# Ledger of designs, part 27: VHH binders against FH protein interacting protein FIP2 (FIP2)

Target 1, 298 residues: FH protein interacting protein FIP2 (FIP2), of Arabidopsis thaliana (Mouse-ear cress) (q9se95)
Amino acid sequence: METSSNLSSMVRLNIGGKKFCTTIDTLTIREPDSMLAAMFSGRHAMCQESKKGYVFIDRDGKHFRHILNWLRDGVIPSLSDPDCSELLREADYYQLLGLKDGIKDSRKEVGEVEAELTRIDIIKCIQTERVRFRGVNLSGIDLSKLDLSLVDFSYACLRNVFFSRTNLQCAKFRNADAEGSIFHNAILRECEFTSANLRGALLAGTNLQSANLQDACLVGCSFCGADLRTAHLQNADLTNANLEGANLEGANLKGAKLSNANFKGANLQRAYLRHVNLREAHMEGANLGGANMTGAIR
Short names: E, the ipSAE of ESMFold2; O, the ipSAE of OpenDDE; V2, 0.75 times the mean of E and O plus 0.25 times the DockQ between their complexes.

## First folded at step 18 (VHH; framework vhh_gocatamig_d2)

Design s2 (from r4 with D31Y V99I D102E Y103G S106T; at its last look DockQ between E and O 0.15; V2 from the best seeds 0.00; counts 0 for: pae E 11.2 > 2, SAP .68 > .668, off the site)
Fold by OpenDDE, look of step 18:
Structure s2 (fold): chain B 298 residues (1-298), chain A 121 residues (1-121)
Amino acid sequence: as target 1 above (298 residues)
Amino acid sequence: EVQLVESGGGLVQPGGSLTLSCAASGFTFSYYALHWYRQAPGKKRELVARITSGGSTVYMDSVKGRFTISRDNAKNSVYLQMNSLRAEDTAVYYCATPIFTEGLETWFDYWGQGTLVTVSS
């Protein structure tokens, strides 16, 4: 007789083709203000697929098990960053505030050092007499479209910072960690990026004329269409970098690592390509007129 | 039309001082940062100093402690006070204002004609 009462509370869900079974309590108790709670608390008429008793939600069901587990036991899953992001998106969709907060907190523990300053703070700083961002953590902030010329970001943590369309002329990034940062269409003329970490950074469309990128980690960077004329790239690591259509006229790439670098259609006229290994570089359509290739391995 | 007109250049002895002025017109002066550039003979133009719309100042390392950039919004003017001048400071000095153009989604610099500063004994 006790078995019949438990069946009445069972809910069948179809999440984007993935089927789940749970209980009304699971859906309504832990996150009462969630979409799921609203759907199953009797507040809204559920569109039940008439024949099989499944409630259909047109969302990716990939992470829905984590959602259900959260609702059951309140445990935040340990996931990769990409998966966490996906889960966060789903949590947002279902308005699971507790889960969202939990995911965010778990990321904080994994070392997402919160930016010490907000965009507004930066703007305020720029408006005040002493702006030093040396060694400051600005990770994840949006600095797009700002004039930050001559600003010193040396030794700063700039991971995933948005610098799109920013004026950064003569700015300093010595030993800065700018992994994943976005510099799209930024002005970076004469910037100092010596020994900076720019792994995976988006530098497409940037003006990097005469920039110093010596010893910089540029692995996986995109320089598509960038102006790198007379840039200093000595001993830089450009492994897997995309320099398609980039202008590298007169650039110094002496000793640079160029494994799987893409130079398709790049202008390398009068570039210094001394002691580089081009065996794995994609050089289709590259203009090497007048380039110094002394010691280069082809 | 945006116009910038530099003045105050001249011949000065090493260790001397000079004040450059730039008069601006054709834009809302108080909304924009102002830059001083210089170009020495045979060298590239370099950014010397910047003052933001809010008055924050930044300098090239070689001029820190010697040069002071300031602005007077009432006069639509920017100034560069240069002290302890050196031979290496000899250059044509330009004032400029960077303006972000929304339609083009990029920054453009408007320049003056420049004023010559010669530091010589």
Scores: ipSAE 0.531, ipTM 0.840, lowest interface PAE 0.9, mean pLDDT 89
Fold by ESMFold2, look of step 18:
Structure s2 (fold): chain B 298 residues (1-298), chain A 121 residues (1-121)
Amino acid sequence: as target 1 above (298 residues)
Amino acid sequence: EVQLVESGGGLVQPGGSLTLSCAASGFTFSYYALHWYRQAPGKKRELVARITSGGSTVYMDSVKGRFTISRDNAKNSVYLQMNSLRAEDTAVYYCATPIFTEGLETWFDYWGQGTLVTVSS
């Protein structure tokens, strides 16, 4: 038989109400002695249930995405100390010894923000087809004016990096810590920032069209004059963010936190503003023509 | 002055092959990703393939396994090898890249004029 199907390899998980989809290989290969490997190996009853629906695990699902990404790619997430402690508790529960060791190693280095690679190292890497810098610490380096499109910085520590005037189109920053980084006039079209920490980042004048900022921390970010057309901002935290004059036409802000966010003069035409609190935002002069504000607090 | 010039389009039978070229000038070619886009009549322009300065590639789903993007930094050229062509691949194909333009202090999208690929029996 020459046909193949992914149905038997797919696993649907419900972790404390949060739903995930992954593969048997992901759950069993990197940590073969884990609780997850035992649950989903071969003929186990839990494995059979995953083929018929969502397998429920009565745990907090807040950090389960980090467990899956460790199992997929071996990446250690860049989390705050409280979040790291919570993840360690879950890693202990699932008996993920490799992840526990990785978190311990990264916590020992948290007090030192010193880059592992220089600008010239990055240039050499991208000229030799190396475009993956997952989990590395590049904090404080100057990556301005480079073409870093499609580069994978997921889970990297990128605090205070200079990305000014950098082409980052389609680059990946999933779960990266880019607190305080400068993206002034960078191109970030279609970037993947899911769950990234961009607290205090400077994004003025950036091209963020269709960027995925779902679940990102954007607290205190400057987006003055940025182009966010069709960006995905679902559940992003925009507390104290400055979006004055930004173009958010067609952007999806469903469930975003907008406390004290500044949208003065912003273009929100046809934006999705479902279940947001607009009363706490500064909306003077904002264009809301055609916006979907179902369930919004005005 | 930035220039992107496509060539290699033409008429080809279904199942046939064609190689598109894009000659670039006016910027430091090796520092930038290059893209191929296409636009069929009456449809939106869509990304076909991208290649980074280091050679990593991304393809749209419908061309994976059939099309190969490559680059030659010594010749300032990017190529699209198109195999197993189908009628649905008929379109004008464009070479494109965003480039930081010093005089404008911003990234500016540069496009070639396009080359027509027609897949017809």
Scores: ipSAE 0.000, ipTM 0.368, lowest interface PAE 11.2, mean pLDDT 82
ESMFold2 (binder alone), look of step 18: mean pLDDT 81; pTM 0.802

Design s3 (from r4 with D31Y V99I D102E Y103G L104S E105Y; at its last look DockQ between E and O 0.01; V2 from the best seeds 0.00; counts 0 for: pae E 20.6 > 2, grease 24.3 > 24.2, SAP .731 > .668, off the site)
Fold by ESMFold2, look of step 18:
Structure s3 (fold): chain B 298 residues (1-298), chain A 121 residues (1-121)
Amino acid sequence: as target 1 above (298 residues)
Amino acid sequence: EVQLVESGGGLVQPGGSLTLSCAASGFTFSYYALHWYRQAPGKKRELVARITSGGSTVYMDSVKGRFTISRDNAKNSVYLQMNSLRAEDTAVYYCATPIFTEGSYSWFDYWGQGTLVTVSS
């Protein structure tokens, strides 16, 4: 570029005795607020060793290649926990906020699939009476604060989608992959989630009255304080789910997997708990008045 | 036209392995879930495994840990890796997908012709 002729220049680095070669563009563009960008900005020229063109930095060079690859191409390395901790310490030192965030994001269990439509595309589409996104990939997009009632997302890929404060009443998610999606304060009344993957989804405080969650994967979901009255949860996998304070009055949990599920303070009045193992669940303070517990393990 | 073409079936000894493939055409493959079903002689067709567009999987209990479903969206293909095969796995295996046809407002269940897997005893 004409505006910064030095940004294409080669730079030789000596990081604790380990030598690297890169460009000023690499060191300054992706992380402009880093210490490396400050060192190599055109405002204050870096002093070089008198006999050689190396800039010395008194740090451990073991992971510096990963820093350079991030700065070059945005690559987040896959490292063991000890090596990842070491890289994070170097990222802190150089004030590489983007790299730190990327490493933290990559340690999550969720793989990302590139979204096919933008939020703006969705907004344009919902102005029709016929709104269907069956089988579409919308992973990672922000659909918060929209009226998506009656929308059909069956078989869609919706990993890590933001549905916060979204009206999803009567929406369909049959067989959808909504792993890690956020439904905070969403209206999900009468939604169809049959066989959906909601692993790790955040549904705390949601209105899920009469929702159909039959055969859904709800592993690790948060339903804290959610309204699940008359929901269909037959054979759902609630392993490690948090249902503390949830209202499950009249809900059907026949055959549900409840390993390590937290029902502390939950309202299970008149719930159908046939053939469930309650010994695996945390039931402190749960209200089981009128519940059908035939064949349950207590 | 939607087409699903299975391959990879055959005769295998108990404890052996097979990889089934299903090549798809005539629809946007990456949008839809893909299923493997099987039907043994005289029995009803049953779901074996399912993979969503996002890669989430479900398996029937009897194959969990032995079978792996996967997809390659670049090749429009879905696979079923079958390990530790048993005589009970003998069946015709079908690749299937339910596809929404927007003009008709209906899901159509599309099926391949099937591929035979025989586990000899």
Scores: ipSAE 0.000, ipTM 0.101, lowest interface PAE 20.6, mean pLDDT 79
Fold by OpenDDE, look of step 18:
Structure s3 (fold): chain B 298 residues (1-298), chain A 121 residues (1-121)
Amino acid sequence: as target 1 above (298 residues)
Amino acid sequence: EVQLVESGGGLVQPGGSLTLSCAASGFTFSYYALHWYRQAPGKKRELVARITSGGSTVYMDSVKGRFTISRDNAKNSVYLQMNSLRAEDTAVYYCATPIFTEGSYSWFDYWGQGTLVTVSS
């Protein structure tokens, strides 16, 4: 009689054509706030493909075994850099925060390319006229509370840089890689972030008034309480971004990706929400007065 | 329900030491990053230190060498050891963690109520 209860917890997955078997517990316990946990916690009626009981996920199944093993035993796999990067992308897709952190931590041990400049070096540089850090690797350095207005960081590697309370007014970050960077309470007015990677960046409390974030990767970013008035967010990827309480008055979000974006309590008055899909966005308490929603899918 | 409860704040003399604690509940603690923030009177809240699930740490420059963030997964707790305290360290200290809301694919920052640290002679 005990054998029948274990079968009820079995889950069959088809990941891009690769088949896996696991349990509900494996998918829901270790990473309870992940996509997988959400899918299998009973909260969503999963369209069970009819005949064989497989749940299909249209992703590359190459590294899914590592994901399942992580969920089972919490061990980060030892992988090559390319494979690690691929796994990280999958972890990001499934919103496996623990796995993501673990992978990142494991890479630090393999030799984070040291920043080319120290904080002191930067301070010295900014005392000189027309400082450019274009294409420079500044990963992991602390630039908090500095005045870096008008500085050009275009094409720079700025991963995990600490920009908290920094003045970056009119600074340029075109095509910069600022994944994981911390901009908490920074002044970012009129900054250029065109095509920048800001994945996972902390932008809570920032002033981004009239900033250009066109085509930027803003996946998983936090904009909690940020000022984004008249910001340019055309075609930006705001998937899973948190914009709770953000001020987006007059912002242009034409063509932006807003899947699972959180706009709870956000001010979107007179915003341009043309050709956006809001079906999966959280809009509770959002103010949409005067917003242009031509072509928007609700 | 996600809960964060800070403790350990108080009055300390300049040069003194204090250890803050944050007790967490309502989520799988060992898989999430933890942050310490502080807010001084009349100032904006600022990130002081963070620790990843894997134990990697980041500090703001002004506290480097003086503060140490650590975590105990068995106790679902994060700590901030503060040494060589200065008057400018006076603030309400908050612990926080970024988590997805249950049933939602959106990230939220969860905060504690804060604990007051006063550094004064």
Scores: ipSAE 0.103, ipTM 0.603, lowest interface PAE 2.6, mean pLDDT 87
ESMFold2 (binder alone), look of step 18: mean pLDDT 84; pTM 0.838

Design s4 (at its last look DockQ between E and O 0.16; V2 from the best seeds 0.00; counts 0 for: pae E 10.1 > 2, unsure alone 61.8 < 65, placed apart)
Fold by OpenDDE, look of step 18:
Structure s4 (fold): chain B 298 residues (1-298), chain A 123 residues (1-123)
Amino acid sequence: as target 1 above (298 residues)
Amino acid sequence: EVQLVESGGGLVQPGGSLTLSCAASGFTFSDYALHWYRQAPGKKRELVARITSGGSTVYMDSVKGRFTISRDNAKNSVYLQMNSLRAEDTAVYYCATPVFTEYGSYESWFDYWGQGTLVTVSS
């Protein structure tokens, strides 16, 4: 008779094709403010449908075992730097704050420069008029979900900062070092990223409409599904960048470096592709209708 | 449900003044920025003014010194005081806000808009 009660708490997950089984308690207890907790706490009607099948989450399931183990045991896995970065991205997606902190702490032991301000300090600051963090070191801090509109981060050190789901509309990042930073699903409309270092940054799902990314280092950045309409990308380095499914309608990419850039399924309608080299770019399924390609090398 | 309702539009003479209001509901008003946009006939929608949750403001260059955006958190309202109005200010004015919303397993920022209020500046 005791076996029937345990089945009612079982959850079946399909994470990007990888199947997992866990319990409601595992998903809801350790990180109660996480996406997973929200999904399975019974507060949302979606939990009832999950009783009959797999709940699908369209994410890479590679590190999901580590997420589940964290939720179960609270143990931070020992991973390589690249894998750790990937796990951090997943942790950020699921809003697993404890896991994020744990991973960061494990890396601090490797000599990373501590941020000058805490999240709480920043929250206090943004409540005041004309907040400037110019030249400030904020490396590694979590600023996720905050309203940081109009904030000046110019010349700041923003390495590995979490900006996921933030409102950064019209914020300034001129010459900022934001290498490895995570902007997943952030609002970045009309942001100033001129000459910023965004190497390896996660910008998937972001709204970058009319953002200025001129001369920015965007090497290895992910722009999957990003809105880059009318963005300024003149002379930006987009080497190895992933722009799959991105909307670049009317964007200016004049002189941009596009070696091994992925534009699969991207919308480049009416884009300015003057003086670019597309020989090494992946353009499968890209819409180039009305694009200005004067001087472009194909 | 997030709702924005604009009011205060109308006909005004050049040099006149008008105050637009936007009443907001369905979200924690104090946590989010508020924007005024306008769209003139045959033109694209453009940002006029914005105010952050913290009270910082930005204006379009053409309205600087003439327009003032403000918010009253107690009333869940944002205002646009328009002075020294010009014919070129004729447009439908929209209140908007980016709100962080959760729909089931999906969380994201979404833009919400009002229906707009018409401002006509004519002699």
Scores: ipSAE 0.021, ipTM 0.508, lowest interface PAE 4.5, mean pLDDT 86
Fold by ESMFold2, look of step 18:
Structure s4 (fold): chain B 298 residues (1-298), chain A 123 residues (1-123)
Amino acid sequence: as target 1 above (298 residues)
Amino acid sequence: EVQLVESGGGLVQPGGSLTLSCAASGFTFSDYALHWYRQAPGKKRELVARITSGGSTVYMDSVKGRFTISRDNAKNSVYLQMNSLRAEDTAVYYCATPVFTEYGSYESWFDYWGQGTLVTVSS
């Protein structure tokens, strides 16, 4: 094994086509528990791909300069939405807990309600007989990387909660308010979301196979690349939702509201699209093989 | 040293029964929830059942009424009684415990896992 970085601190990064140059110390010291620290600490194997000069990360590089400046000298940038929300999404992806906290401390969110429990409280609760958080307010809390499978969050207030890489298999969210919550790479298989409010939630890349989203508010949600095979979306409101590249094979969208929904490149094979209005949906490159479109408006 | 050791896997006919056990050591067993997970070839790991420190149980829908999780705090053991087995239950079964960890490691939902025991359901 040969590496250009042996005894060197130099690192060249390609983040979705944008190129950056930094040091191993920058990537590992300020946020030692981050994804970047894990990639570049302790082993030569992480640098084997550098023979072409760059380590590639398949993410949008638009805000990566802010991540590097945080890692270099602790700077929290002054950004307005949507750029601030986009940076927060990237900070969550890389598990930059210090940056996430810094953005939260410097930012006021209109209508945000203080959480009743902390992350430590949740960890303690799931080890006892309290596996239910019905009606509790957990807004803004970080629940990433926990196993919360089968937990009951029905009627809970979960606005802007971090569920990244959380196992939520078969969890219940009936009538929960999860507006703006972040589910990067969460497992949501067979979750119950009947009548839940997921307005503006970030569900890109999630596993939602066979989830029940009947009657849910999904306005403005991101489902980019999500796996929605056989999901139940009857009468769900997908207005302005982004489903680009999502897999909806066999999903039931009967009666769903699809106004301005983006299905570019989505797999809708054998989907049930009965009684939907597709006139305002964006269907470029969508695969509709075998879909049931009886009574659909085109 | 925390250790979880599964046993009791094997080959069984559809409709048959099998009892899995998990022996635990290295921590105060009675204070923690215990879980059974399974992973079929080519599939992602999925929760099967959970039992809390107080004995409350939760099951995935597909195994309700067929599987029973139990614990014996005197023997530091958790069990999974599997009845009415189906071909879809074929998997490696893992025992796991979530001990207190504020954020955990980058790639772990639990701090401790067993090595797994194989259950095969075939004609």
Scores: ipSAE 0.006, ipTM 0.401, lowest interface PAE 10.1, mean pLDDT 81
ESMFold2 (binder alone), look of step 18: mean pLDDT 77; pTM 0.768

Design s5 (from r4 with D102Y Y103G L104S; at its last look DockQ between E and O 0.11; V2 from the best seeds 0.00; counts 0 for: pae E 14.3 > 2, SAP .6682 > .668, off the site)
Fold by ESMFold2, look of step 18:
Structure s5 (fold): chain B 298 residues (1-298), chain A 121 residues (1-121)
Amino acid sequence: as target 1 above (298 residues)
Amino acid sequence: EVQLVESGGGLVQPGGSLTLSCAASGFTFSDYALHWYRQAPGKKRELVARITSGGSTVYMDSVKGRFTISRDNAKNSVYLQMNSLRAEDTAVYYCATPVFTYGSESWFDYWGQGTLVTVSS
């Protein structure tokens, strides 16, 4: 039996070629601050025009069923570590904080190294005084949505920390281990990352203007669309990094390792590219106007 | 609530000097970085200078060596000393700060109303 009322709130989604059907309520109620809630908040006024079409989102749809099941029923999927990391990337993209929290909590139960301080401990410290957390182990904790500007995390263990929507302007991470940490919508202007380990960190869309990343390990980092204007990247290891669409105007990349780095559509105007190997990088559509490429391999 | 109030703008001859001030209230001033931006007619806003709580600074290339940003945490104020002014420095100058409001899960750039600097002969 068919009813005409079943179509009034339905939404058809195309996520990178994979097609889904759901409701406006599903997309908007459980995570009201999400990107999906924002995209579909006004959809009722336009429903008749879009009911025959798909809303396209240019993301990998592999894990989107897990996102929908979270939004429907609050279920946290049990996934292997690689799949869990992929789902976390998608949850961060869609700003699904409840899902991110749930995944993080389930991973703690599997036995990761426990942090020395809790989020509440950090909040108490920053409310009363400027503090330094040099050399502490804070791996796996949620430091999202805090003002941690100028905080000194030098030599800290910060693996898989959530820094989403955190003000980290001028924070210090010299020799810190921040492998796999998530910086969605964080402010990182003028951060000190000298010799830091940021392997696999998610820095897409972040503001890294004038950040110091000299000698940093940036292997496999996502900088897609990031603002790296005037950043210091001398001798940084950008092997397999994604800098698609990033703004690197005036950045100093002297001696950086660029093997398999993705610079598609990146702005490298006036960048310093001395002594880098560009032959192993993907440069489709990159703008090299005024770049200094003395000693570069092309 | 957060307030930023700029002052010190005016008309100056080329080669002259001005000091801009920004008085801040409604947040723990000493914990946040402060910025000066400017917007010339028909142009986009651009960062001029930034100072952190610890005194670290950044300047746009065209003002380096001519402008100095400073802060006085006791007075909740940030300053921009502008020397050797040129016609191209004519703009409305804005004080700004990125303040995170913890209880609302919100993150905002707060802006003042701006103060006009005109450099003409």
Scores: ipSAE 0.000, ipTM 0.154, lowest interface PAE 14.3, mean pLDDT 80
Fold by OpenDDE, look of step 18:
Structure s5 (fold): chain B 298 residues (1-298), chain A 121 residues (1-121)
Amino acid sequence: as target 1 above (298 residues)
Amino acid sequence: EVQLVESGGGLVQPGGSLTLSCAASGFTFSDYALHWYRQAPGKKRELVARITSGGSTVYMDSVKGRFTISRDNAKNSVYLQMNSLRAEDTAVYYCATPVFTYGSESWFDYWGQGTLVTVSS
């Protein structure tokens, strides 16, 4: 009789092709506010693959074992810097706040510039009439899931800040340093990123419709699946950027640097690709219908 | 069901004033931020002002010093006081509340039907 109750609590996960087995308790107890807890707390109907009973999550499963181990025993794994960064991204995706904090704390020992404000401080500021983050150092803080629409972050140091799933509509990032920041699934409509440093930033799944990214450093950024319709990308540096599956309909990329940029499957309909060099860009499956290619080097 | 109903729009002369109201229902009003948007003819909808659940306010640059957003939780209402109105302020004004849905892990906006503000001599 005891064996039947344990089977009812078993969860089968398919993470990007890697299969895992765990329990509902593992997924829901340690991080109750996480995505995983939300998925398996019974509050939401989960799409189960009908035939095998696996719940599929379209993420890299490389570090998912560490996530499960964290949820089980609360121990932060010892990883290389690159792996730690990858795990941190996954932790952010799953909204594992405890894991994120643990990873960050383990890195602080390595001399990271401490943010001037905490998340709580920011929340308090947003609740008060004095919201000025211009020129402030907010490096490494977690601002995920906040409503920060219309907030001015111009000239701020935002290195490695977590903006995942944040509402940043019409926010300003002029000349901000947001290198390595994570904007995954954030709303960035009509944001001003003029001359901002976004090197290595994660912008996958973001809504950047009509955003101004003119003269921005976007080297190595991920825009996978991002909505960049009518975005201003004039003279932006998109070297090594990943724009796979991005929607760039009507975007202005005049003079943008596109060396080794990945536009596989991207929608570039009616885009302004004037005076760009596409020789080193990956354009497989890209839709260029009606694009203005005047002066473009192919 | 979440409902937002705007009112107070009309014709006003340049330099005039107008107060818009939005009555909200179907959710815990005090827990959510409220936004005013506007859409001018032939232009995209733009965010004009925001008031947080705690009462903090933010404005787009073009309306700073002229517009004031406020809320009355007892009446489940948000207001936009518009002073020194200009021709460029002519638009349909919308009340909205951004809601974070935990299931989808995304932000969604609920919108009203809008109220027309025309600034003309």
Scores: ipSAE 0.561, ipTM 0.848, lowest interface PAE 0.9, mean pLDDT 88
ESMFold2 (binder alone), look of step 18: mean pLDDT 79; pTM 0.786

